# Ledger of designs, part 6: VHH binders against Type II restriction enzyme HgiCI (hgiCIR)

Target 1, 345 residues: Type II restriction enzyme HgiCI (hgiCIR), of Herpetosiphon aurantiacus (Herpetosiphon giganteus) (p25258)
Amino acid sequence: MNYQRSFEDLEFNAIKWWPQELSATVAEASVLPILISSQDLFISILKLSGTHPEQIFDVINAAQISANLFLKHLVVLADYGGEMIKRLGKEFQEIFPRMDSTLEYYMNYTFKGEQYTYIFKKLPIKGLDNSKLAIDGKAIIEIKPLSDLYRDMIMILLYGSTTEQFNLAGLEKCEIGTILGKNEIIYTYITQKYLYVSRITNGANTNSLGQIAQTYVCDILSKYLPNDYSVTRNGKILLSDLNSQDSTKTSFDILVEFADKKVGIEVSFQVTTNSTIERKAGQARDRQNRMHAHYYWIAYVIDGAGNFERSGAVRAICRYSDCTVAYSESEIAVLAAFIQEKFNA

## First folded at step 24 (VHH)

Design ee3 (from dd5 with S56T)
Fold by ESMFold2, fold request of step 25:
Structure ee3 (fold): chain B 345 residues (1-345), chain A 126 residues (1-126)
Amino acid sequence: as target 1 above (345 residues)
Amino acid sequence: QVQLVESGGALVQPGGSLRLSCAASGFTFSSYWMRWYRQAPGKEREWVAAISSSGTSYTYEDSVKGRFTISRDDARNTVYLQMNSLKPEDTAVYYCAAERWTFKLDSGEITYYDHWGQGTQVTVSS
């Protein structure tokens, strides 16, 4: 059986069905007029910042846009509200790892398929919130320089979704770095998010759609797999770190276990373009290697029109996976067959 | 006058360590990403490691991750490559490079600049 699909085979079998869980309007803030008047400049900065992961800082300085106004644009576009910023600040030390040798906090992020490490210069700080960032109310008109704090925050807002910690403090929303320099994708992203961001006050987000997608896959797998197989949402495995002899807890969207055998499954169903698939692609080789070192397997369920617009990411995943299927019940049955074959071998 | 001068290349045993240095002059060091490349005999030059102009982001080619460490000292205009757990396949001439991208806001034009050193030989052999 062909478990390792090509991009073309995967796309051919895809249902590409639109989730109906678009919701909520971002509350109108007193900053709207200045955001509207500076929007074209903000877009230009995004278009020019795709050369390398820190290009955006040079472009911000050349554009003479204040750091707090630029950060506010990112916060609004990402729908990364003040509660998530407070959560980020309170949980910073739990979210981001610290280097043993320097005690500096860092994040491993992905840019154009390559893994980078960013070293935080100012974060963590006490009491991180919108006020300290001068991004709400009358404070938005203050001209704040591109300080270490703003650099740290901008890096998080650009690339947070590409980190292993994406599911913490709303970091999955921090995906703008994946579209830098991609003019047509930027236009599509802003049009879709701008309309719905202006309507969003509370409600479901892309993680809610992802949770529904995961549950559906779990339910189908449970139908086709023996009852003594364990099928767990957001399962975790201790895996060896490639850079040290330590083991790290690695999360999978779905974990299937029987006896000493495991398959980790990543699920991505994205109707609109977003960065989730880029993170999975950037991690795919390493995660497969770590799973294979323990005689485990890794599989992916990938669908949605937005994901197939990111063909490079999907091809990377297909390359570094043991099984890749689309999101239909018949395709998930193929995944179940793969699991049974590996567990009975 | 732009100069990049590598040093520290040597013959070492497998499992050994070396520290390469690259001294820069004639350009604004803090504006450039610094990279190490290597070229084994008869092979294409390949990328090894990079560090951002600010020094806050790094990346490594997969085969050297966990063994090599790139760093920069802007006060001394120098980039380093600490190479540990060396393998025979690491044998190559190692090149230092400086890279910068400039842009024009109105036209959207982006221009790439690079500078290269002459290389330093690293040989890993029993």
Scores: ipSAE 0.685, ipTM 0.894, lowest interface PAE 1.2, mean pLDDT 84
Fold by OpenDDE, look of step 24:
Structure ee3 (fold): chain B 345 residues (1-345), chain A 126 residues (1-126)
Amino acid sequence: as target 1 above (345 residues)
Amino acid sequence: QVQLVESGGALVQPGGSLRLSCAASGFTFSSYWMRWYRQAPGKEREWVAAISSSGTSYTYEDSVKGRFTISRDDARNTVYLQMNSLKPEDTAVYYCAAERWTFKLDSGEITYYDHWGQGTQVTVSS
């Protein structure tokens, strides 16, 4: 079996997005992957929602997107964070007026130059926050129907900037309604803002996602490899420098050992473009040479839509890898086969 | 058969009130935006008021704000226009319209559907 793969072969076997079984775990660590994976659908919904101010609800229902996920998109796009949501909840009665006849709260807003009145159906409520809206952690992957609460929140996020109260509770950020149906600007608008927000959100969670990726691969390897093989995360191997008499400890995401044989494994799963794959690519040749000098082997588990956008980096890795596989269980099983073949030789 | 039937139009004095009704049949009323239009003699038809399918959003023409109220009763498939403080300028034939948009997610195609009533005459005169 040929364990060296071209970029094309690797991509053909790639899953590009996090496995379903990891969705909750990944969501707990970062909401970015699920937002990115559903971004096109979100964009499509906005494009189709420009005919009247509440058409978005019909489109949401037709698209079969979870209400909480859709709301999360709006929240992220508007940079309307958890603190603002809490503030909105707490100050709601001070922000929005009530109808004298029905005592319902209402919002005057503008859509396509026309003034509308929206009657809130669920707000105000006590304890409005990310948790209540199921837009945090693993809750984001839960399917939530389009309830009155979600409708209320969505309307605020879309049209809050057009209200007389725009200067309260950060409503000036709630302007997404102004771009509904404007196909020529929606994509650019969303992409730019997401990039901005993702930089803020992704930085803190990158390590966590990396750990999740490694753990998953490690677990599967352990399943397919003999019990007498040692499989460890964040293993180190003492390797000699090619240009010096000194030896340095070199870290690997996963280290598999049996007797005097070793396989170092690098794992990268990224749904967005990042510097990690570039770094790994830049080090790939040297790492392989050093490993080979000790009669060890190096392997890579590479996947994620973002990584494959970095074709140059991935190609470099493929070139300087003894075995390169994607992130599915079947692919990891191929890696296991590689390891066993080398260890039994 | 799709039908919209307006009623309630009458002759009233300035400052008077009327309530127009539009009874719908032959289509899924709750899925449609409802709108009132009016057409005065020698003038173009203009929209007066609109209400969303859910009844949660509504809008008015500037000239009728504060005087007219649109509402809907989905159980009765009826939309209403309460007209208060009527003026001679409000004299017109009032029409009820039902509006709906359908879309295809894959292509992005949007289709517009509308239904219209025959109208009811409102005359405001001393």
Scores: ipSAE 0.840, ipTM 0.949, lowest interface PAE 0.4, mean pLDDT 92
Fold by OpenDDE, fold request of step 25:
Structure ee3 (fold): chain B 345 residues (1-345), chain A 126 residues (1-126)
Amino acid sequence: as target 1 above (345 residues)
Amino acid sequence: QVQLVESGGALVQPGGSLRLSCAASGFTFSSYWMRWYRQAPGKEREWVAAISSSGTSYTYEDSVKGRFTISRDDARNTVYLQMNSLKPEDTAVYYCAAERWTFKLDSGEITYYDHWGQGTQVTVSS
């Protein structure tokens, strides 16, 4: 079996997208970094939106934040989950009144002590949910304009608690509009709730995409490898420098060990292009040489559409790898076979 | 030149109706909140009704709720105030105002702009 695969061979066996079984996990994990990175902008928008009840739309446009991302922030901050959104959609006509003259649905809400009426432009709609709003998983990275639907949803999330219907469909949670433009209150509110939500979300899925990718590979390897083999994530090997008498502990995404034999495995799954694969590629030659100096082996699990867009990096990895496989169970089984072959030799 | 011109003011009997118009020129009408104010003799000016730039939100003073309706036509750069069931206490000069807020994301600075009309007289008397 040819374990040293070319770029073309590797790509041929690649899945390029996350396995279906990891889709939900990855989706959840992917949202958090995006929210964290855009949190300051979100807060800034809230701070600047206190002049009138619809100022937030002008600020959103000026900030050039995607409407779905902004909505996601509101949903998270309000703890207004997907089930509530669905419920809101299904019960919308029961929750909000309709004008007799125009047949438009409307919401009476309060802003800075004054009562306003908002006329819905898109709601009600069929099939209102996280997917429809593009606030779920991978859809969160899609750029969405501030459409009437998003405006309607944003208004509900901001002012729902101030309506007479506050006790319906969890609208009591929709109170963010009451703190717009109030910098000190916003800070306290966010710190208390966002940290809490962040802790909850972090507590539930503290796993980075990288960790998810590694765990998947580890689990499959453990399935195919003998039980007496040690399979560990983020393992370290003491390796000698090529040009010095010094040794350095070198980390691998996965370390497989049996007796005095070791295989270091690097895992990279990237749907979008990033610099990680380039870094790995840049280190590949040295790592292989150092491993070989100790009669160890180095392997790579490389996949994701983004990685294959970096053909130079992937080619370099293929060149300086003892075994390179894609991110499928069958491919990881090939890696397992490689490991067994080396360990039994 | 920025201009707001109110029209439609008249003498009417109690229970009567009037429709006020405010025609705007010299600025981007669609970007402004529009508000109606009124000032009775010897009293302070008070807001009566407001409508958002998009026309999706509006508000009324308590005393005019259910009787007055504010609307806007961006194609004509005009805001309207339909006044029904008029009362003597509605007698005042009615003013149209355009309001806009600009902001700087970096500094957090917010600037307020307003434009006012000259007003139109509404008199409700038997």
Scores: ipSAE 0.870, ipTM 0.957, lowest interface PAE 0.4, mean pLDDT 92
Fold by ESMFold2, last read:
Structure ee3 (fold): chain B 345 residues (1-345), chain A 126 residues (1-126)
Amino acid sequence: as target 1 above (345 residues)
Amino acid sequence: QVQLVESGGALVQPGGSLRLSCAASGFTFSSYWMRWYRQAPGKEREWVAAISSSGTSYTYEDSVKGRFTISRDDARNTVYLQMNSLKPEDTAVYYCAAERWTFKLDSGEITYYDHWGQGTQVTVSS
């Protein structure tokens, strides 16, 4: 049957935003660039903040770093994740005493061998989490001033390990205040932590947004296709050039094979507009012609709000494809049905 | 010109209370940590209490914890020391001090500033 969809049919079936089950994976991949680009500034702030226990606030303001971005750096460096932050909010009154005279909560902490008391100005609050702190996903690019909430959180992340109840809510991890102003120790500590992150992003298991998109499609295709079909990411096939006698290995985001039959699949999921969809659109006619010359087929998985803003490119892809689907499981099942139809014919 | 003026020093009975004030002028009060020091006859000057520039952190010397309270009023450019349960050992000249650290992001340079008052006499005697 004919799986060639119009732009309007494709858009009607589109989800336009990342599936919920990928939300955490996508959020983590999207914050790494801004963390890397602001890392040197973060280090400089730590180096200049060792004169007294609240110096860090003056340095943050002078550096003009957004408070949420600075807090995200502390959270990553301390390995004090979102579940610990939720636990901190729920256990706050167990961890920190309250002054009878003012009903304010306070933290007894240590800085350079001397004990201090810090008066919380905003905490506790109901439902403390990463969302309220704007430290995950696209919220990280929002500009946040150094509010009372951020001041309270930063004091906890810096000095929480020196509190009497340091074993509650993971506060033993909140030790960064002990290295403020100690340049050699800061360099070593941060290099060790960011070396681990760098291994994740440089290793075979690191996932760009494109890899996340491809893997999701592959996993669903494998669910709906017979086990003897080969489903590979970044598959290559030898195709004849239409204007020469030579053959080249042509890459597809996903290659599905059974016996001598092949379907090449291109995947594009872009929440914001970029040029990738225009490149795929420009190649669509030639790729389809080259595949058809070998009695192979070509399909596209197209979604994301940004891609649909480029309607001309998407229409061209729909025109020059054998099957076009959106990025939901039900839509990828339609792609699987197309593949089975072609492989059984 | 920079000025710190202490007031409130007096003669009091043991167990009594006294409130010291220190009025500041000639500098940006909200940028400075405020401290109280004291010097008893024949002894070296020792720190007593400190409060951060924001007013949210404070610290006390062990012998005055629970008896003395430091506070600041930025609207009045004034720091206070409320002294309760006074002992003869608290007899001293009490000094107000203001301290600040500045920095340069590009060079990493850090500079220290301080200012001192002239002191006010507290005498605790039966």
Scores: ipSAE 0.693, ipTM 0.898, lowest interface PAE 1.2, mean pLDDT 85

Design ee3 (from dd5 with S56T)
Fold by OpenDDE, last read:
Structure ee3 (fold): chain B 345 residues (1-345), chain A 126 residues (1-126)
Amino acid sequence: as target 1 above (345 residues)
Amino acid sequence: QVQLVESGGALVQPGGSLRLSCAASGFTFSSYWMRWYRQAPGKEREWVAAISSSGTSYTYEDSVKGRFTISRDDARNTVYLQMNSLKPEDTAVYYCAAERWTFKLDSGEITYYDHWGQGTQVTVSS
């Protein structure tokens, strides 16, 4: 079997898009960077929103943040999970009263010691959930205007704890409105609820796309390799420098070991073009040489439409790889065969 | 030119009703929080009722709760105050105010804007 694949051969076997079984996981993971990057803006909005109970809408508009993204931040900060949102939707008519004259639902809430009434403009609706609100998965990237639905939800998330119904549908968690415009309190509030970033990650898939990619490959390898082989993610090998007598610990996305034999595996799956593949390409020659100096082998799992847009980088990797395969199970099986062949030699 | 013009003030008997109107012009009415104030003789001006720019939130001073109703009509650039069960203590000049805040996120600067009417006299007396 030819393990030294050309760019063309590799691309021919490539899937270019995430496997279906990983689609949901990848979608969730993709939300995290967006939340992290917009965290400061979110906090700034809270700080500026203390003038009146609906000032937050003006600030949101000024900030030009997507309504769904803002709501997602509120949900995360309040630890108001998807199940609670569903429950809120399902039980909405039982939770909130309605006006006799207009039949509109309303919420009595407190802001800075004063009582207010909020008239819901969109709620109740059927099928209220994360998907409907576009606060889950890839939908978070969509720009959503500050519609009546979002306004309704935001008001609940801000002031639900101040309502008479605070003990229903987890509304006691909805207290963020009480700290609006209070900079020091906001800071303390966020820190007490753990690092906001931690809250974001704890409530969602904490795995990076890279980790997801590695795990998938690792799992498949484990399936095809003998049980006595060691398969580890983020493994390190002590490798000598080619130009010095010094040795450095070199990391690999996956490390397969058996006895004194080792295969370092680099995994890259990118749907969109980034610099990662270029970096790997730039290091490929030296890494292979260093591995070979120790009679180890280096392999690559390369896929994703974005990576193949970087043909030069991929070609370089192919050139300086002992085995290069795409991201499908069948391709990973080829990698497993390569490993076994080397380890049994 | 910015203008708020109150109307509807009158002399009424205790228990009577009045509807005040405030017509706005010269600014983006729909972007402003609208508030009714009143000032009785020898007393400080106090807010009576408020309604958000969207009309979705409103609040009342405690002494008027259940008796007064604030509403707005953005199509007519008008805010209303329905006053029922009027009491002598409600005697005052009633003012309409428009309030708005703008924000600069980069600097954290908040700018406050307000506009006021000239007021309308409400007298509740037997």
Scores: ipSAE 0.873, ipTM 0.957, lowest interface PAE 0.4, mean pLDDT 92
Fold by ESMFold2, fold request of step 25:
Structure ee3 (fold): chain B 345 residues (1-345), chain A 126 residues (1-126)
Amino acid sequence: as target 1 above (345 residues)
Amino acid sequence: QVQLVESGGALVQPGGSLRLSCAASGFTFSSYWMRWYRQAPGKEREWVAAISSSGTSYTYEDSVKGRFTISRDDARNTVYLQMNSLKPEDTAVYYCAAERWTFKLDSGEITYYDHWGQGTQVTVSS
């Protein structure tokens, strides 16, 4: 019964920031353009770094790539994500041995068949995570120098798989050091593992923030709605303008159907403000009228701190919708209840 | 003029210790990996130990691990080899070497430089 929310009620129920369970996916989408534009430089650094086990640092400095951007490339290529980095930090002292004489931690690694010992200069530290490494979100564009922390992290990501501790904290994934300077293998490794997506992104479909938002809503609706209901992304409905009886295919971010009943759902999650919500607000009245003419319903999922900065647009959407909810699972369950109520009447 | 000058070689008893040093001049010491080699009479030269230009990585030949320690002092342009638990098999002339690789970012060309000292004699005998 609270389906047609006021702006104040909608904002009160808003989470405003992406759900934690989507945090990694959203962070990846936000850094993707920078990774694509710097990928060739990253590959060139790998190709030049095969002469000795620390060559990589001289090449990084000469290339003038920031240490955090370079580290992000390694993290992506190795598939050594933020949860593994936190685990590495938490378990560091249990993983790596310490010299009795200096109390410094070290790792024994292999490069071109020879065993070396690397002395950690900054690790361990408390609370090692992506934030301290500046590899997520806007922080990726900050210019971080090759500090002792970044040198330690890069050595681990390059050579961790060659250590005796390879089966701890995901270190088996840290094998990039074994391909340094091996041009033919570098290309194969990158295209097989993770950076092949960058070429698809340049000329094909990508997961946008909007697609991430839609998928989350679809998944939750599918949990709460009967199996007989159809829940699809980017659904289209033939709608007429009533006066002319001409029909056009009208797209909705999500379409829920059962028998002859339909609910069209629009989804907008914007952490930073932009004009997209204004366009949806301008369309809201006409779309509701056309849906009602066919005895269909329209709903909106609206959240994100940026959208609430445009209160006039959000108020218009609330006025011209049959159900408005915010972006939490409990709020999307309210949307599911609305749909079931309308489909059973 | 590039120079590497080893010192500290001596006659010692089995089980004894020596500290070799190698003073460098005429090049940028901090840009070079430093290495020790040795050559026993009538035998080929063999590697002993290496330390990275940054001083953070090092490696040893198997027969000297745990007995020898390589270190560097960049302020004095000097590399050291601390030799403990010496054996008659360690008898040799010990050579200091410096190695460096440079590169061109655009072409991918890599250039190698090396320098060698004249050696210092270590003799382990009762």
Scores: ipSAE 0.687, ipTM 0.896, lowest interface PAE 1.2, mean pLDDT 85
Fold by OpenDDE, last read:
Structure ee3 (fold): chain B 345 residues (1-345), chain A 126 residues (1-126)
Amino acid sequence: as target 1 above (345 residues)
Amino acid sequence: QVQLVESGGALVQPGGSLRLSCAASGFTFSSYWMRWYRQAPGKEREWVAAISSSGTSYTYEDSVKGRFTISRDDARNTVYLQMNSLKPEDTAVYYCAAERWTFKLDSGEITYYDHWGQGTQVTVSS
């Protein structure tokens, strides 16, 4: 079996997105992966929704995107956070007027220079928040139909800034409706905002996602490796410096040990580009040399669409790795086979 | 066969009221945006009122705001235009139109569909 893989071979076997079995866990840790994975679809929906103010609902239905996920995109894009949603819910009756004849709440809004009236079908409700809308945590992966509640919320998020009440409950942020169907600006608008959001959120969630990635790999390795092998996360090996007589403790995402044999494993799963893969690439040569000096081996589990956008870094890793695999169970099994082969030699 | 049939047009005095109806058949009425148009003698056709497929959004031309009301009954496949405080300037043939858009997400293609009635004459005169 060829354990040294080229970039192309690795990418061919890559899953690029989080496996389904980890979707809930990942969602709990960070909403970013699911937003990124569905971003193109979201953009497409906005591009197609410029003909009339409620066209977006037809497009959503056609796209078969979950209503809560779509709403999450709008919320993120509008920077309309959970606190604002709660406020909107609490102050709804103060914000929007009621029809005298039907007692229904309504919103006057503008679309393409024309004034429209929207009649709310579900709002107001008690307890309006991220949880109720299923746009947080594990709930974001649940499929939700386009209910009246979601329709009401979507309309607010699209057109709130055009209402007379724009200065209430942060509705001035609700301007996405103004760019519907404007293909020339939508992509730029969204990309810029998502980049901003990503930068803000990446710092806090990268560690959690890293841990999830490591745990998954550890679990699979433990399944395929003999029970007498030690598999640990965040293991350290004392390695001699190549340029000095000193030894330093070097950390690995996963350490597999049996007797005096060791395999250090680095794991990177990135849906978006970050500096981690570049750092690992920069260290790859030295780490391999140091490991080899002790007759140890180094392996990499590399996957995620973001990592493969950094082809130079991934190629470097592939070059200075004894075994490089993608993030599927079958691929990790290959890594297990590599380890066993080395340990039994 | 696709059909839109307008009714309710009549001669009325200024300040009077009329209710127009448009009965639809031969297509999925609930999926269409419904719109009323009018064409006065010597003038171009202009939209008067519109209501979304769900009935949750509606809009009016400025000159009829506060006087006209559009509504729809999906169970009866009918759209209505209640016209109050009629003026001589409202004299026109009124047309009902059904509009729909379909989408291809992969190509970004939008297809427009419309159906039109034959119109009903509204005359406001003293």
Scores: ipSAE 0.861, ipTM 0.958, lowest interface PAE 0.4, mean pLDDT 92
Fold by OpenDDE, fold request of step 25:
Structure ee3 (fold): chain B 345 residues (1-345), chain A 126 residues (1-126)
Amino acid sequence: as target 1 above (345 residues)
Amino acid sequence: QVQLVESGGALVQPGGSLRLSCAASGFTFSSYWMRWYRQAPGKEREWVAAISSSGTSYTYEDSVKGRFTISRDDARNTVYLQMNSLKPEDTAVYYCAAERWTFKLDSGEITYYDHWGQGTQVTVSS
């Protein structure tokens, strides 16, 4: 088997896009960085939205935040998940009344102790869900204008808890409108809620795309390697410095160990180009040399369309790798074979 | 020049109906909340009805709920107050007001702006 692959050979075997079985997990994980990066803006919007019940729309427009992203923030903050949104959509006509004169649906809500009526302009609609609202996975990066649909949803998320229907479709969670313009309360409220959501999400899913990629590879390796081999994520090896008498702990995405033999594995899956592959490439020669000095081996799992756009980096990795494979089960099996050959030699 | 001109005020019998109009000019009407106020003789001015800039939210004073309806026509820069089932206690000068809030994202500063009409007399009497 050819373990030292060229760029061309590696790309030929590459899948370039996430496997279908990871699509949902990846989508979920990809939303978090976007939310984090826009959190301050979101908070600022809430702080400025306390003058009247619809001030938030003016502020959203001024802030130039995408409507779907803003809505996503509200959904997360309210812990109003996709199932609730679906339910809201399905049961909308049962939840909210209609005006006899205009046949428009409406919501009675409270803002700062005063009762208001909101007239829905787009709801109800068929197929209301995260996808329809573009708040699901990759859709969150799409720029969406503040349409009537988003306005309707935002109003529900802000004031649903103040309605007579608060006990329906989880509307009791929709209370964010009660803290608008209250700077001190907003900070505390958001911090507590986001922490809670983060804990839930962290418990259910891996926190990063990198971790997802590593876990997938690790699981497959474990399937193909003997049970007496140790396979661990984020393993560290004490390696001597080539230029000094000092030793440093070097981290690997995956570490496979058996007896006194070790294989360090780096995993990179990037659909879009980033600096990670360049960093790994820059470190590749040194890492290989250090590993070899201890009679250890280094391997890479490299894939993703974005990574292959960085041909120089990938070529460097291929050059300074004992085994380079793409991100498929069959390719990871090749890596497993490599490991076994080395460990049984 | 900013102007709000109320019209439609009249003498009506109890139980009667009246429609007030407020024509706006000199500012971006569609960006403003519109409110109706009234001031009875010897009483303080009180809020009666309000409608959001988009026309999607509105609110009423408790005493006029179910009887009064506020609406707006942005194409005509006009806000309306349909008053049904009028009562003697509804007698007052009715004022139209336009309200807007501006804000600076960087500083968080919020500024309030308002414009007022001269009012129109509504008298409900047998």
Scores: ipSAE 0.870, ipTM 0.958, lowest interface PAE 0.4, mean pLDDT 92

